VHH binders against EKC/KEOPS complex subunit cgi121 (cgi121). Designs and how they scored, part 120

Target 1, 174 residues: EKC/KEOPS complex subunit cgi121 (cgi121), of Schizosaccharomyces pombe (q9p7j3)
Amino acid sequence: MILPLFPETQVHVFVYENVSNCAAIHEQLISQNPIYDYAFLDAATILYKKQVYSAIIRALEDRRDEQMKTKTIHSEVILSLSPKTEISSAFRQFSMTKKSKNIVVVKIDSKLTEEEEFERLDKLVEGNRVEFSDEELQKLIDFKVLKKNYKLDPSTLENPLASILSSIALRGYS

## First folded at step 13 (VHH)

Design zb4 (from za5 with S31Y; framework vhh_7yz9_2)
Fold by ESMFold2-Fast, scan of step 13:
Structure zb4 (fold): chain B 174 residues (1-174), chain A 120 residues (1-120)
Amino acid sequence: as target 1 above (174 residues)
Amino acid sequence: QWQLVESGGGLVQAGGSLRLSCTASGFTFSYYRMGWYRQTAGNEREWVALITKSGRTDYADSVKGRFTISRDNAKNTVYLQMNSLKPEDTAVYYCTARSYDKYGPTEDYWGQGTPVTVSS
């Protein structure tokens, strides 16, 4: 995947459902195993492809401008999904946990093709890969989690896209 | 102008089979993710099956193992082979074509729907 605003940056996004080994993956992430250098998101928090792309673009802009608040580009993607700039809060809200069942996996600066990353991830993730699409994401979202993470009111919950994208774009700014 | 023309619906007995077809025109069929949705009276539209540009398929749990989606890019046609039909499969079936860019769905085309009635 090539982003027009960052044509030199290789980006891949994968969605897995019915993942049985989230606890094992979480342990590898805590131990900082370099093989697991990806952003592992809980799919219960992601409703749209644009939500993920907006966070990726924001993270890449922060890296370009030397304004990253976390130590890795993948951690910066997780932070960028949050409407607040507090790192621990963002990870609690959006990161995969030991109890997660469905996940979204982001790889930035890949030296591999999408198919090669898939082969690698398929060995790490015990689950079923589905298409990264709004339809697939809408099957995995938890609207109660989404509402809480973005402070959505009933009036915005019926069409939350604009509110979510504004929250991501305006993170850390008035 | 784009068009999706569905055919193959009708009345069938429980345990029987039907093959739905959907022929596309007015866009580059091979670039689109094709799918089938269904809707029963008084209920929301339900996703049934999809096939990606590369040929990867996916199915709703309610039809998995019974329905098969396929495509023929030379004919600009997507198919839904429905086997072991049940009365609860009675619905209007809609063909869909979707395109995506880096920011989400760019084009979303829907057929007019074809009715399928499965008698008990």
Scores: ipSAE 0.000, ipTM 0.105, lowest interface PAE 19.5, mean pLDDT 82

Design zb40 (from za5 with D58H; framework vhh_7yz9_2)
Fold by ESMFold2-Fast, scan of step 13:
Structure zb40 (fold): chain B 174 residues (1-174), chain A 120 residues (1-120)
Amino acid sequence: as target 1 above (174 residues)
Amino acid sequence: QWQLVESGGGLVQAGGSLRLSCTASGFTFSSYRMGWYRQTAGNEREWVALITKSGRTHYADSVKGRFTISRDNAKNTVYLQMNSLKPEDTAVYYCTARSYDKYGPTEDYWGQGTPVTVSS
């Protein structure tokens, strides 16, 4: 994938359903095992490919401008999904938890090809890989979670894309 | 006013060994994950090895079986024992210390680097 503002940046996004080892992965993330240097998102919070891309672009912009609020680009992606700038809230809202069943995994600045990252992740994630597509994401989303995270009213739930993207892009601006 | 001071780098023949040391000051060493990264000209820093505050170790595939990381909390020092060195291990080696919470890394400290040259 080519990002218009960051054409030299390697970005890979993976989707796993029916993951049985989220608690084990979570423990590795707490211990900061660098083998797990990815953004692990709860798929219940992601409805569109563009939602993930917008958060990646925002994180890369903040890194370029030396305005990151977290210590890694992957943590910054998680923060960037939130309409708020509070780190604890963003991680509670969007990151994978021990209870997660379906996850979205983002890798930025990989020195590996997409296939090589899949081979690595398949050893770490005990679940079924599915295509990173709006169709597959829509099977995994929890609309109650989405509504709460982005403060959507019933009228926007039928087509929430523009509202979500605006929340991500305009976060923290007066 | 933290610092990490690396030592032990130098020139060695392929197949040889070196032991790198990194001594920390200005923070509570035993509370930090310690690690080693390396950088060659024109490339970003590459992770080599790390040791958690509980003593668990992790290694990059390129060095697994050849390098050993260890720590001595009484001396505020982390070590990298490098065996069976290859010309491709030629790099500047950086010591790092990182503190973590459940949301990710909080403090990140880097040394100035120590050069290692492996001749063929």
Scores: ipSAE 0.000, ipTM 0.170, lowest interface PAE 14.8, mean pLDDT 83

Design zb41 (from za5 with T96A; framework vhh_7yz9_2)
Fold by ESMFold2-Fast, scan of step 13:
Structure zb41 (fold): chain B 174 residues (1-174), chain A 120 residues (1-120)
Amino acid sequence: as target 1 above (174 residues)
Amino acid sequence: QWQLVESGGGLVQAGGSLRLSCTASGFTFSSYRMGWYRQTAGNEREWVALITKSGRTDYADSVKGRFTISRDNAKNTVYLQMNSLKPEDTAVYYCAARSYDKYGPTEDYWGQGTPVTVSS
């Protein structure tokens, strides 16, 4: 995928359901194994494709402007999903955990095609790849988690997209 | 050999102020983004503030309005002015230098850390 504001940046987003090896992946992420240089998100926290795209765009803007708060662009995507500029909080809210069942995986600056990345990820992730679509994401979301992460009240929860996107864009001012 | 040397930490009462300094040697300081991070026992290192090569700044929500980052390229030094200190600001504070290309950070240098204790 090519983002209009970042045409040189290659982005791939993958969604996996029924992942059985999240604990093993989590250990590799803690050890900073470069093979696992992706943003591994808990699908329970992601409701829309636009939510992921907005976080990617924010992370790329921060990279362009030398304002990245984390060490990698993939960590910056995770931070950018959070309404606050608190790194530990963002990771607790959005990162895959040992107990995750469904995950969203983001790769930025890939030298590989989408198919080649899938072949690589198939060796790392023990689960079923599904389409990155609003329909598939809505099967995996946990609305209690979403409500807590974005502080959604009952009125906002009826149409959460605008509130979520605003929270990502206005991080640090909301 | 590169080096980042932090100073200015110590014990202070809640509501007080401290100024941390970090002096760099062994690399071209003016070409690096400078930042401050902090770590408390049992927690991962957390970003606090940054200042780019051009002088643009950014802050974590928890310190915004209370802390100010600045730099003096002639002295190869970055500063963190900490005002209205709270017990929650108690941590070891780390200085970091980072260079950037169009794809993001390239080189990282870290200091040894300086402890700050804020008593009630």
Scores: ipSAE 0.351, ipTM 0.747, lowest interface PAE 3.1, mean pLDDT 89

Design zb42 (from za5 with T96V; framework vhh_7yz9_2)
Fold by ESMFold2-Fast, scan of step 13:
Structure zb42 (fold): chain B 174 residues (1-174), chain A 120 residues (1-120)
Amino acid sequence: as target 1 above (174 residues)
Amino acid sequence: QWQLVESGGGLVQAGGSLRLSCTASGFTFSSYRMGWYRQTAGNEREWVALITKSGRTDYADSVKGRFTISRDNAKNTVYLQMNSLKPEDTAVYYCVARSYDKYGPTEDYWGQGTPVTVSS
C-alpha cells in the first residue's frame, strides 16, 4: 500500500487468526530479534482498517518531524494506536501477548512485495492468514478491550470509528 | 569520542522545582534531536520530553504543563525545567541525543542518568 502523504513508504498489513505460537513470537520480541522487526498487534484491539492506517500515518508524521518517542517505526505505530503518549501503557494495551490468539502484523519500509513478506511471515507465524478487512477484523475484536483502551462510553460503542480516529490523530494534544 | 554529562538531579519536596542540564561533546549538537526519558525500578524507560533541531517541543501527557524542555546550541546543552513536582516523578532521568535521516533515527547517544527523588 502507498499512502498519499508518504508515497516513498511501503506498507504491508497482515491479519492472522488462530495463532498457536504467540508465546514463541513474544519471546523473540522481548529479545529484540531483528528478524521480528514488525509491529505485532493483538487483533482484540483493532476494529477497523482505518484505525491501523491512522496509527501508521501518525507514526510516519512523527518520524518526518523528528518526534518519534520510540526506537523504531514499528514500535511508533504501536504507540500511535494509544490515545495517550505513555509508551509502556500503549504496548500493554495494543501489543501481542503470549496469550494472544489473533494478531495484526504491520511492516513499514519493506523492500519486499506483499507476497514476499507473507512468505517470510509464514515461517514465523503459525496461524491462518485472513483478509485485512473491516469484516474480518470485526470477527476478532474484543469490545471490552476496545472500550477500555479508548475510554468509550456505552453509546459510542455502536459506532466508535470517529472517536477512535480522533483519539489517534489528537493524542497528546488534549 | 562522544559525551553527555547530566547534572541537576537530587532530592526535592513535592510541589518543588528542579532544573536538569545535559551538556554534549564529541558530535554536532545542533544536528541532533534532544530528549529526556525516565525510569523507575522494575519498569521500562518512558519518554518525557523532546526538542527537535528546529526547536519544536513535545511532552508526555503526565508532565505537560509542568515540565519545559529547552536547548542552547551555543553551549551544547539541553535543559529540563521541572515544576510542581509530584512523588510519582521520582525516577532516574536520562538525556538522549538522536540523529535522523529520511528513514528515521540513525543513532542514539544516552547519558548515564541522574536520579530525582520527590518526597511527599
Scores: ipSAE 0.264, ipTM 0.700, lowest interface PAE 4.6, mean pLDDT 89

Design zb43 (from za5 with A97T; framework vhh_7yz9_2)
Fold by ESMFold2-Fast, scan of step 13:
Formats: C-alpha cells, structure tokens, sequence
Structure zb43 (fold): chain B 174 residues (1-174), chain A 120 residues (1-120)
C-alpha cells in the first residue's frame, strides 16, 4: 500500500483471527528477534482502517522529523495509537499479549512484496488471515477495551471515529 | 567514544523542584537530538522529554506543564527543569541521544542515570 503523504514508503497491514500461538510470538518480541520486526497489535483495540493509517502516518512524521520516542518505526506505530505519549502505557493498551486471539500486523519499509511478507507471516502466525477492512475489524473489536483506551462516553461510543482520530492526532495534548 | 554524564538528582519534598544536567562528549552534540527517560524498579524505561537539534521540544503527558527540557550547545549540556514534583516522579533519570539512518534510529546512547526521590 502507498500512503499519499509518504508515497515512497512501503506499508503492509495484515489481520489474523483465531491465532493459537500468541504466547510464542510474544516471547519472540520480548527477545527482540529481528524476524519478528513488525508492529503486532491486539485486534480488540482496532475498529477502523483509518485508525491504523493515522497511527502509521503519525509514526512516519516523527521519523521524518527525527522525533521518534521508541527504537523502531514499528514500536512507534504502537505508541502513536495511544492518546497519551507514555510508551509503557501505549504498549499495554495496544500491543498483542500472550492472551490475544486476533491480531493486526503492520510492516513498514519491507524489501519484500506484500505477497512475500504474507508468506513469511503465515509461517510465524498460526491463525486465519482475513481482509484488512472495517467489516472484518468490527468482528474482532472489544468495545469495552476501545472505550477504556480512548475514554469514550456512551454518546461518543455509538460513532467513535472522529474522536479516535483526533486522539491519535493530538500528540497527548488531551 | 560517546559519553553522557548526568547530575543533579537527589531527595526533594513533594511540590519542590530539581534541575538535572547531562554533559556529553565524543560526538558533535549540536547535531543530535537529546532526551530524558526515567525508570522505576521493576519497570522498563519510559520517555520523559525530548529536544531536537533545532530546539523543538516534546513531553510525556505525565510531566507536561511541570518539566522543561533545554540545551546549551556551547557547553554540550542538556537540562531537565523539574517543577511541582510528585511522589510518582520518583525514578532514576537517564540522559540519552540517538543516531539515525534513513529508516530511523540505529543506536541509543545512555548515561549511567541520576536518582530522584520525591517524598510526600
């Protein structure tokens, strides 16, 4: 995929449901195995494609401006999903855990095609790939988690897109 | 040989202030962004403040409005002015810089840390 604001940046996003090996993946992420250099997100936290794209754009802006707070572009994507600029809090809120069942995986700056990255990930992730679409994401979201992460009230929760996007864009100004 | 040395930590009462300093050597200080992270026992290091080579600043939500980062390129020193200190600010504070390539950060450089204890 090509982002209009970053046309030279290669971006791939994959969604997996019913993943059985999240604990094994989590251990590889903790050990910083370079094969697992992706942003692994808990799908329970993602409602819209635009939510993921907004976080990617924010991370790419911070990289361009030499203002990244984390070590990799992929960890910066995870931070950028959070309405707050606290790294540990963002990871607790949005990263996959050993108990995750559905995940969203982001790859930036791949030397591989989307199909080649998919083939690699399908060997690492023991689950079913589904389309990266709002329809599929809506099947995997946990509204209790979404409400907590973005501090949504009942009126906002019924149509949360604008609130979520503004939270990502505000750089912790809330 | 990149070196960062922190100073200025100590014990302070809630509501008080401290100024941390970090002196750098072994690299062209003015060409690199500088930052402060902190760590409490049993937790990973968390970002506190950042200042770019042009002087632009950014802060973690927990310290915004209370802490101010600044730099003095002539002295190769970065500062963290901490006001309205709270017990939850108790941590070891680390000065850091980072090298970059076209894909982002490549190596992190850290000082030894300076402990700050805020009593109630």
Amino acid sequence: as target 1 above (174 residues)
Amino acid sequence: QWQLVESGGGLVQAGGSLRLSCTASGFTFSSYRMGWYRQTAGNEREWVALITKSGRTDYADSVKGRFTISRDNAKNTVYLQMNSLKPEDTAVYYCTTRSYDKYGPTEDYWGQGTPVTVSS
Scores: ipSAE 0.000, ipTM 0.270, lowest interface PAE 13.4, mean pLDDT 85

Design zb44 (from za5 with A97V; framework vhh_7yz9_2)
Fold by ESMFold2-Fast, scan of step 13:
Structure zb44 (fold): chain B 174 residues (1-174), chain A 120 residues (1-120)
Amino acid sequence: as target 1 above (174 residues)
Amino acid sequence: QWQLVESGGGLVQAGGSLRLSCTASGFTFSSYRMGWYRQTAGNEREWVALITKSGRTDYADSVKGRFTISRDNAKNTVYLQMNSLKPEDTAVYYCTVRSYDKYGPTEDYWGQGTPVTVSS
């Protein structure tokens, strides 16, 4: 994927359902294994493609402006999904856990093609890859988690897209 | 009972072609992702190719451009067309499907395997 404001930046997004080895992946992330340098998100927290794109764009803007709050662009994507700037809270809210079943994986600044990254990830992730589409994401979302993470009122739950995107874009200005 | 039966393996000269077939029974074939793995003596099973319910395909780097996976839902069969075979493709080839419940994947089902030997 090419982003209009960041044409030099290579971005790949993968969605996996029914992942059986999340505990093993989580251990590799804690040990900072460089092979696992991706943003591993719990799919229970992601409802729209635009939600992921908005977080990526915000992370890239923060990197461009030398305002990153975390050490890597991938951790900055995770932080950027949160409406707050508190790092530990953002990771608790959006990161894959040992108990996750479905995940969204983001790679930024890849030296590999999308197909080559898929082959690499398919060996690390024991699950079924599905299309990165709103239709597939809607099958994996947990609306209780979404409501809690974005502080959604009952009135916004009917059509939460604008509220979610606003929360990501305006992070730190409320 | 979920069952997978492979066929089509054999001895072939380098540069040749083989078509492997895997016939499934005991589950709703059209609802599941199907895959092919291979195993050489002393090594773990290596992923080769997969095909989703919608017909999307993916391949390992080592076989990309040479192998083609396809499915026929009316026949409950998944195929692996292997072209431009190399001695390093020599392995036992396994057809696979994974079962799921509402909590995620439960178990992998495998066929008995079909041996492929590529001579130089």
Scores: ipSAE 0.000, ipTM 0.111, lowest interface PAE 18.8, mean pLDDT 83

Design zb45 (from za5 with A97G; framework vhh_7yz9_2)
Fold by ESMFold2-Fast, scan of step 13:
Formats: sequence, structure tokens, C-alpha cells
Structure zb45 (fold): chain B 174 residues (1-174), chain A 120 residues (1-120)
Amino acid sequence: as target 1 above (174 residues)
Amino acid sequence: QWQLVESGGGLVQAGGSLRLSCTASGFTFSSYRMGWYRQTAGNEREWVALITKSGRTDYADSVKGRFTISRDNAKNTVYLQMNSLKPEDTAVYYCTGRSYDKYGPTEDYWGQGTPVTVSS
């Protein structure tokens, strides 16, 4: 997606299902291996493409404005998915874990094309790539996790998009 | 050699006020975003307040309306004015400085922390 306020920023988003090596990826993230400089999200937490893009836009705004609370733009994307500015909680809520099975991977400021990033990620991620689409995301979401993370009641779960986007955009004001 | 030296911590009663100071040396203070984080025993560091090199501020929800961050570039000092203190504000408060380029943070500097205890 082209971001109107960040047209020079390259953004790639990838979705993998049935990932068997999340524990190994998690170890590489903890060791801060620069090859793994991506935002690795648990797909159980992502319902819409707009949810991911809203978090990316918020993170880029915070970077532009020198208001990043974390050390990297990718970590800031993870924080930006959370309705609250509490770093450890955001990571527990949205980051891939050793037990994750489906993941969403975000790359910002890539010097590579989408195809080149896919080739790199295919070597790192042992799973099946699917299209980054609302249809595919809706197959991977866990509504119990979504409800908990955004504090949704049952009626809001029927059409949660506006509530989720407001939570991301207004983080720090509610 | 760079330093961030915090001062002003201590014991205060609920509803009271406290002003934390952090004086920087060894780097160009005016070019850095300054901030305050806090940590309670057994928990991760929590962001409290930030002030950019241009003076724009941002606050965590838990402190908004009660805390004020400010800076004095002539003194290389950042301040945190803490009003209407609550027992849950009890933590070790850390001063931080961060430089930015067009791709984001480049350098992070952290102070040693100053303890704040709020008695109920």
C-alpha cells in the first residue's frame, strides 16, 4: 500500500499459515539477529488489512515525530497495534510466540522488492504463504484473542473494524 | 564519555508533588529527544513522557494531566513535574535521550534511575 504521508516508505506484508518453526524464529528474535529485522505478528490477533496498515501508519508518524517508544520501527508497529502504551503487554498480545502457528510479517524500509523479500522469508519461515487479504486473515483470526486485546463486547465482535482502528489511532488518549 | 544524571526522587505522600531533573553531558543535548520511563519491581520498563528536540510532548495515559515534561537546552536538563501523585506511581524513574535520523532512532542513552515512593 502507498501511504499518502509516507510515499517514499517501502512496506511489505506477508502471511504464513501452518508455520512449524516459530520456536526457532523466536530464539533468533531474542538474540537480535539482524536477518530477522521484521515485525513478526501472531495471525490470531489480526482480522483486517486496515488493522495492520493503521499500526504501520501510527508507527511511521511516531518515527517522523521522534515519539517512538521502542528501539526499532518494527517493534513500534507491534506496540502500535495495542490500545495502550505499555510495551511488554503489547508484545505479549500481538507478537509471534514459540507456540504460534500462523504469522503476519511486516517489513518497513526494505531495499528489496516484494519478491526478493518473499525469497528471503521463505528460507526463514517453514510454512505456507497465503495472500495478504481480509479473506485469508479471517481464516486465521482467534476471536477470543481479538476480544481480549481490544476489550470488545459480543455486539462489537459482529463488526469490530471501527473500534479496532480507533483503538490504534487514539492509543494514549483512552 | 556521556552521562545522564537523575535527581529529585524520594518519598512523598499521595496527592503530593515531586520534580525530577536529568542533566546530560558528553553529547549535544539540544539534538536529542528526551524522555522518562519508569519500572516497578518485577515489571518491564513503562514509558511515561517524551519531549522532542522541537519541544513537542507526549504522555502515557496513566500520567496525562498530572505530569509535565519540559527541557532547558541552556542547562542540558530535562524535567518531569509530577503532581497529584498516587501510590501506583511508585517506581524507579529513568531518564533517556535518543537521537534520530530519517530511518528512526540511532542512539539510546539511559540514566541509572531515581527511586520515587508514594505513600498512601
Scores: ipSAE 0.469, ipTM 0.796, lowest interface PAE 2.2, mean pLDDT 89

Design zb46 (from za5 with S99G; framework vhh_7yz9_2)
Fold by ESMFold2-Fast, scan of step 13:
Structure zb46 (fold): chain B 174 residues (1-174), chain A 120 residues (1-120)
Amino acid sequence: as target 1 above (174 residues)
Amino acid sequence: QWQLVESGGGLVQAGGSLRLSCTASGFTFSSYRMGWYRQTAGNEREWVALITKSGRTDYADSVKGRFTISRDNAKNTVYLQMNSLKPEDTAVYYCTARGYDKYGPTEDYWGQGTPVTVSS
């Protein structure tokens, strides 16, 4: 996909359900294996495509402005999903864990096509690939987790999109 | 051979102020993003404040309005002015320098840390 404010930046987003090897993937992330240079998110925390895109845009803005708090653009995407500027809290809230079942995977600055990334990721992730769509994300979200991460009240939960996007875009200035 | 040398830490009463300084050598200071992180007992290191080579600043929510980061490129020094200190600000404060290219951060340099204790 092409972002209007970052047209030279190649972005791919993948969704996997029923992943059986999250513990093995987590071990590779801890060991900093460069093959796993992606943002691995727990799908229980993602409700909308726009939520992911907003975090990507914020991370790219911070990279442009030399304000990245983390070392990689992919780690910065994870941080950018959080309404607060606390790195360890953001990773606890949004990153894939050993116990995750469904994941969202983001790749920025890929030198590969979307199809080539699919072939690569399908070898790394033991799960069922599904479409990156609001419909599929709604099947995987945990509203208890979403409410806690974004501090949503019952009325906001009826239409949380604007609140979530505002939290991501205005982090640090709200 | 790079160095980051921190100073200005110490004991202060709640409501007081401290100014931390960090002097850099061995790299082109003016080209690096400078920042401050802190670590409290039993917790991971957390970001406090950043200043880019162009002078843009950013702050953690917990310190906004109380702390001010600044830099003096002629002196190769970054500062953290800490006002209205709270017991929760008690931590070891670390100075950091980060290089950047078009793909983001390239290298990090860290000071040894300076302790700040805020008594109630």
Scores: ipSAE 0.512, ipTM 0.809, lowest interface PAE 1.8, mean pLDDT 90
Fold by OpenDDE, second read of step 14:
Structure zb46 (fold): chain B 174 residues (1-174), chain A 120 residues (1-120)
Amino acid sequence: as target 1 above (174 residues)
Amino acid sequence: QWQLVESGGGLVQAGGSLRLSCTASGFTFSSYRMGWYRQTAGNEREWVALITKSGRTDYADSVKGRFTISRDNAKNTVYLQMNSLKPEDTAVYYCTARGYDKYGPTEDYWGQGTPVTVSS
């Protein structure tokens, strides 16, 4: 997929459910294995496609402006999901954990087609791929976690997308 | 070889001020984004402030309004003015230089760190 604002950057997003090896993946990420050069997100924290895309765009903007806070573009995507500027908090809130069962995987700067990238990723993830859609994400979301991550209250729950996008876009602004 | 040397750390009372300096050598200072990170024992290193080649700045929420980052390319030096210091600002502060290409960060240089202790 190509983002209109970044036509030279190819992005792929995949969703996996019932992943059995999140702990193993997590260990590879900790060891900074280059084969695992993706952003691994806990699907329990993701409600909308636009949430993911907004974070990707924010990360790409930070890269463009040479304002990345983290070491890699994929870690920057994780940070960009957070309404807070603290890296550790963002990772605790949104990153895949050893206990995760469902995940969203983001690849930036891919040189492969979506199918080719999937074939590569499928060797790393032991789970079932599902469609990257709001419908499928809604089945995997933990609303308690979502509410906590974005400090949603009854008033903002009327339109959680708007609140989430605002949080992402306005992070660091006051 | 490249080098980043921090200075200005020390003990200060809550509400006080410190000015950290970081002098670079061995690379083209003006071509790098400079920044300050801090770390406490047992925790991950967290970013504090950044300043791009063009002088654009960014701050973590916890220090915004209290800290100011600046750079002097003629002196190959980046500064961190820390005002209204709090005990929670206690940490080792690290200077960093980051190069970029179209795909993102290339090389990262780090200083040895300078300790800052804020007493209650």
Scores: ipSAE 0.858, ipTM 0.935, lowest interface PAE 0.6, mean pLDDT 95

Design zb47 (from za5 with S99A; framework vhh_7yz9_2)
Fold by ESMFold2-Fast, scan of step 13:
Structure zb47 (fold): chain B 174 residues (1-174), chain A 120 residues (1-120)
Amino acid sequence: as target 1 above (174 residues)
Amino acid sequence: QWQLVESGGGLVQAGGSLRLSCTASGFTFSSYRMGWYRQTAGNEREWVALITKSGRTDYADSVKGRFTISRDNAKNTVYLQMNSLKPEDTAVYYCTARAYDKYGPTEDYWGQGTPVTVSS
């Protein structure tokens, strides 16, 4: 995937359903194992491809502008999904947990091809790969989680895309 | 032989003010983004404020309008002016210095922290 504003930045996004080893992956993330240098998101929090791309773009803008709040570009993607700049809150809201069943995995600046990253991730993630598409994401979303994370009222919940993208781009601006 | 030395922490009453200072040595201070994080016992470090090489600032929502970050490149010092302090601002405050390339942080230095206690 090539982003028009960041054409030299390689971006790969993978979606896995029915993941059985989230607890094991979580342990590796806590131990900061460099093999697991990806953004591991709970798919229950992601409704649109544009939501993920908006967070990636925001993270890349913060990297360009030397304004990253977290240690890695991947953790900055997780923070950038949140309407608030509270690191612990963002990670609780959007990152995978031991109890996650479906995950979205983001890799930025890979030195590997997409095929090589797929092979690598297939060894780390015990689940079924599905297409990164709005259709597949809509099967995995939890609307109660989405509403809480973006503080959506009933009037915006019917069509939340603009509100979500605004929250990511402006960090809680209306 | 880099060093970041924080000072200015202490005990203050709610509504009061404190000014934290962090003096750097052993690297080219003006080439680094400076920042402040805070941590309460048993919790992860939370970002508070940052200031870029060009002087652009950014703040966590919890401190916006109350805290001001500034830098003095001639003194190799970054400051955090904390006004209208609240009990929830009680934490150990850490100074950071970070260098960047196009792929992200290349150097990430941390001080030892300075404690701030806000009583009601």
Scores: ipSAE 0.515, ipTM 0.828, lowest interface PAE 2.5, mean pLDDT 90
Fold by OpenDDE, second read of step 14:
Structure zb47 (fold): chain B 174 residues (1-174), chain A 120 residues (1-120)
Amino acid sequence: as target 1 above (174 residues)
Amino acid sequence: QWQLVESGGGLVQAGGSLRLSCTASGFTFSSYRMGWYRQTAGNEREWVALITKSGRTDYADSVKGRFTISRDNAKNTVYLQMNSLKPEDTAVYYCTARAYDKYGPTEDYWGQGTPVTVSS
């Protein structure tokens, strides 16, 4: 898909459930295998499509402004999900781990169609693709983790989207 | 060849101040975003402060209000003024230079690092 604010940048987002090889993927990421040039997120930490898109936009803005804190646009997406500026914290909070079962995968600057990109990614991920929708994300979310990551309280739990988006957008602004 | 040389590190008491310097050579300094990162033993390197080509700055939450990054293109030098230092600021501080294209970083240079120790 194309983001209105970044018309020259094609973005694809995929959701996988019941992934059996997260540990193997994680090892490839640690070794910085270029074939795994994606942002791999733990689906347990993602509740809304807008959450993902907001992080992508934030990362793209940082790239545009030459203010990236991490080495790659995909790692910057992971950082951008966090309300905190610490890179290590962001990765612990949102990145796929060896123990993850469900994941959200983001590709920035894709030169392929969504289907073509899926075919490429499907060779790397051993799981079931599901629709990237709020409905499907809601089935995979861990609310305990979500509450912790964004410091949600009873007053914000009724509409957590607003709080999440504010946290992403206002990170580093105090 | 390119080089980044940090200086100004050392031992300081809590509440004290230090000024780090990083002098660049072997590349067009004014065309690079400059920054400071820090690392402690057994941990990953964390970003501290950045300054773009145009002079726009950004800081990690942990140092905001206490640290100030600046650059002097005529001297090919980037600075980090560290005030109100805390023991948790103890780390090796690394200078970095980064070039960008439309897809992101293209070149990424790092200094050898300068140690900063803040005692209680």
Scores: ipSAE 0.848, ipTM 0.931, lowest interface PAE 0.6, mean pLDDT 95

Design zb48 (from za5 with S99T; framework vhh_7yz9_2)
Fold by ESMFold2-Fast, scan of step 13:
Structure zb48 (fold): chain B 174 residues (1-174), chain A 120 residues (1-120)
Amino acid sequence: as target 1 above (174 residues)
Amino acid sequence: QWQLVESGGGLVQAGGSLRLSCTASGFTFSSYRMGWYRQTAGNEREWVALITKSGRTDYADSVKGRFTISRDNAKNTVYLQMNSLKPEDTAVYYCTARTYDKYGPTEDYWGQGTPVTVSS
């Protein structure tokens, strides 16, 4: 995908269900293996495509403006999903864990095509790739996790998209 | 060769203030984003504040309204004014310098760190 305002930036998003090797992937992330330079998100935390895109746009804006709080653009995407600027809490809330079953994987600045990234990730992730669509994401979301992460009350839960996007876009400004 | 030298840390009572300074040499200071991170034993370094080359500032939520970052390009120095200090602010504070290319941040330069202890 090509984002308005960031046409030079290649973005790929992949969704995997029924992943059996999350513990092994998590170990590689802790060891900082450069092959695993992606944002690995727990799909239980992602309800909409726009939620992911908003976090990507925020991270790219912070990179452009020399205001990244983390070391990599992929870590910045994870931070940008959070309504707060606490790095450790953002990672606990949104990152894949050893117990995750469904994941969303984001790659920014790839030199590879989407098909080539798919072939690479398919070797790393032992699960079933599904379409990055609102329909597929809604099968994988945990609404209790979503409510906790974005502090949604009954009124905002009726339209969670608007609340989530505002939390991402306005973090640190309002 | 580059250097970042921090000073101003020490022991202070809760509610007190400290001003940290970091003086840079060996690179074009005015072209770098400057920042402060802190680390407690057994934990990763956490971001505290940053100031861009144009003077735009940003702060972690935990320090917003209490800490102020500023820079003096003529003196190659970045400052962190810390007010209303809490015991939770106890950490080693690190000065960092970073520049950017079109693909993002380059490797960080880091100072040696200056310890801050806030007593209850």
Scores: ipSAE 0.267, ipTM 0.696, lowest interface PAE 4.3, mean pLDDT 89

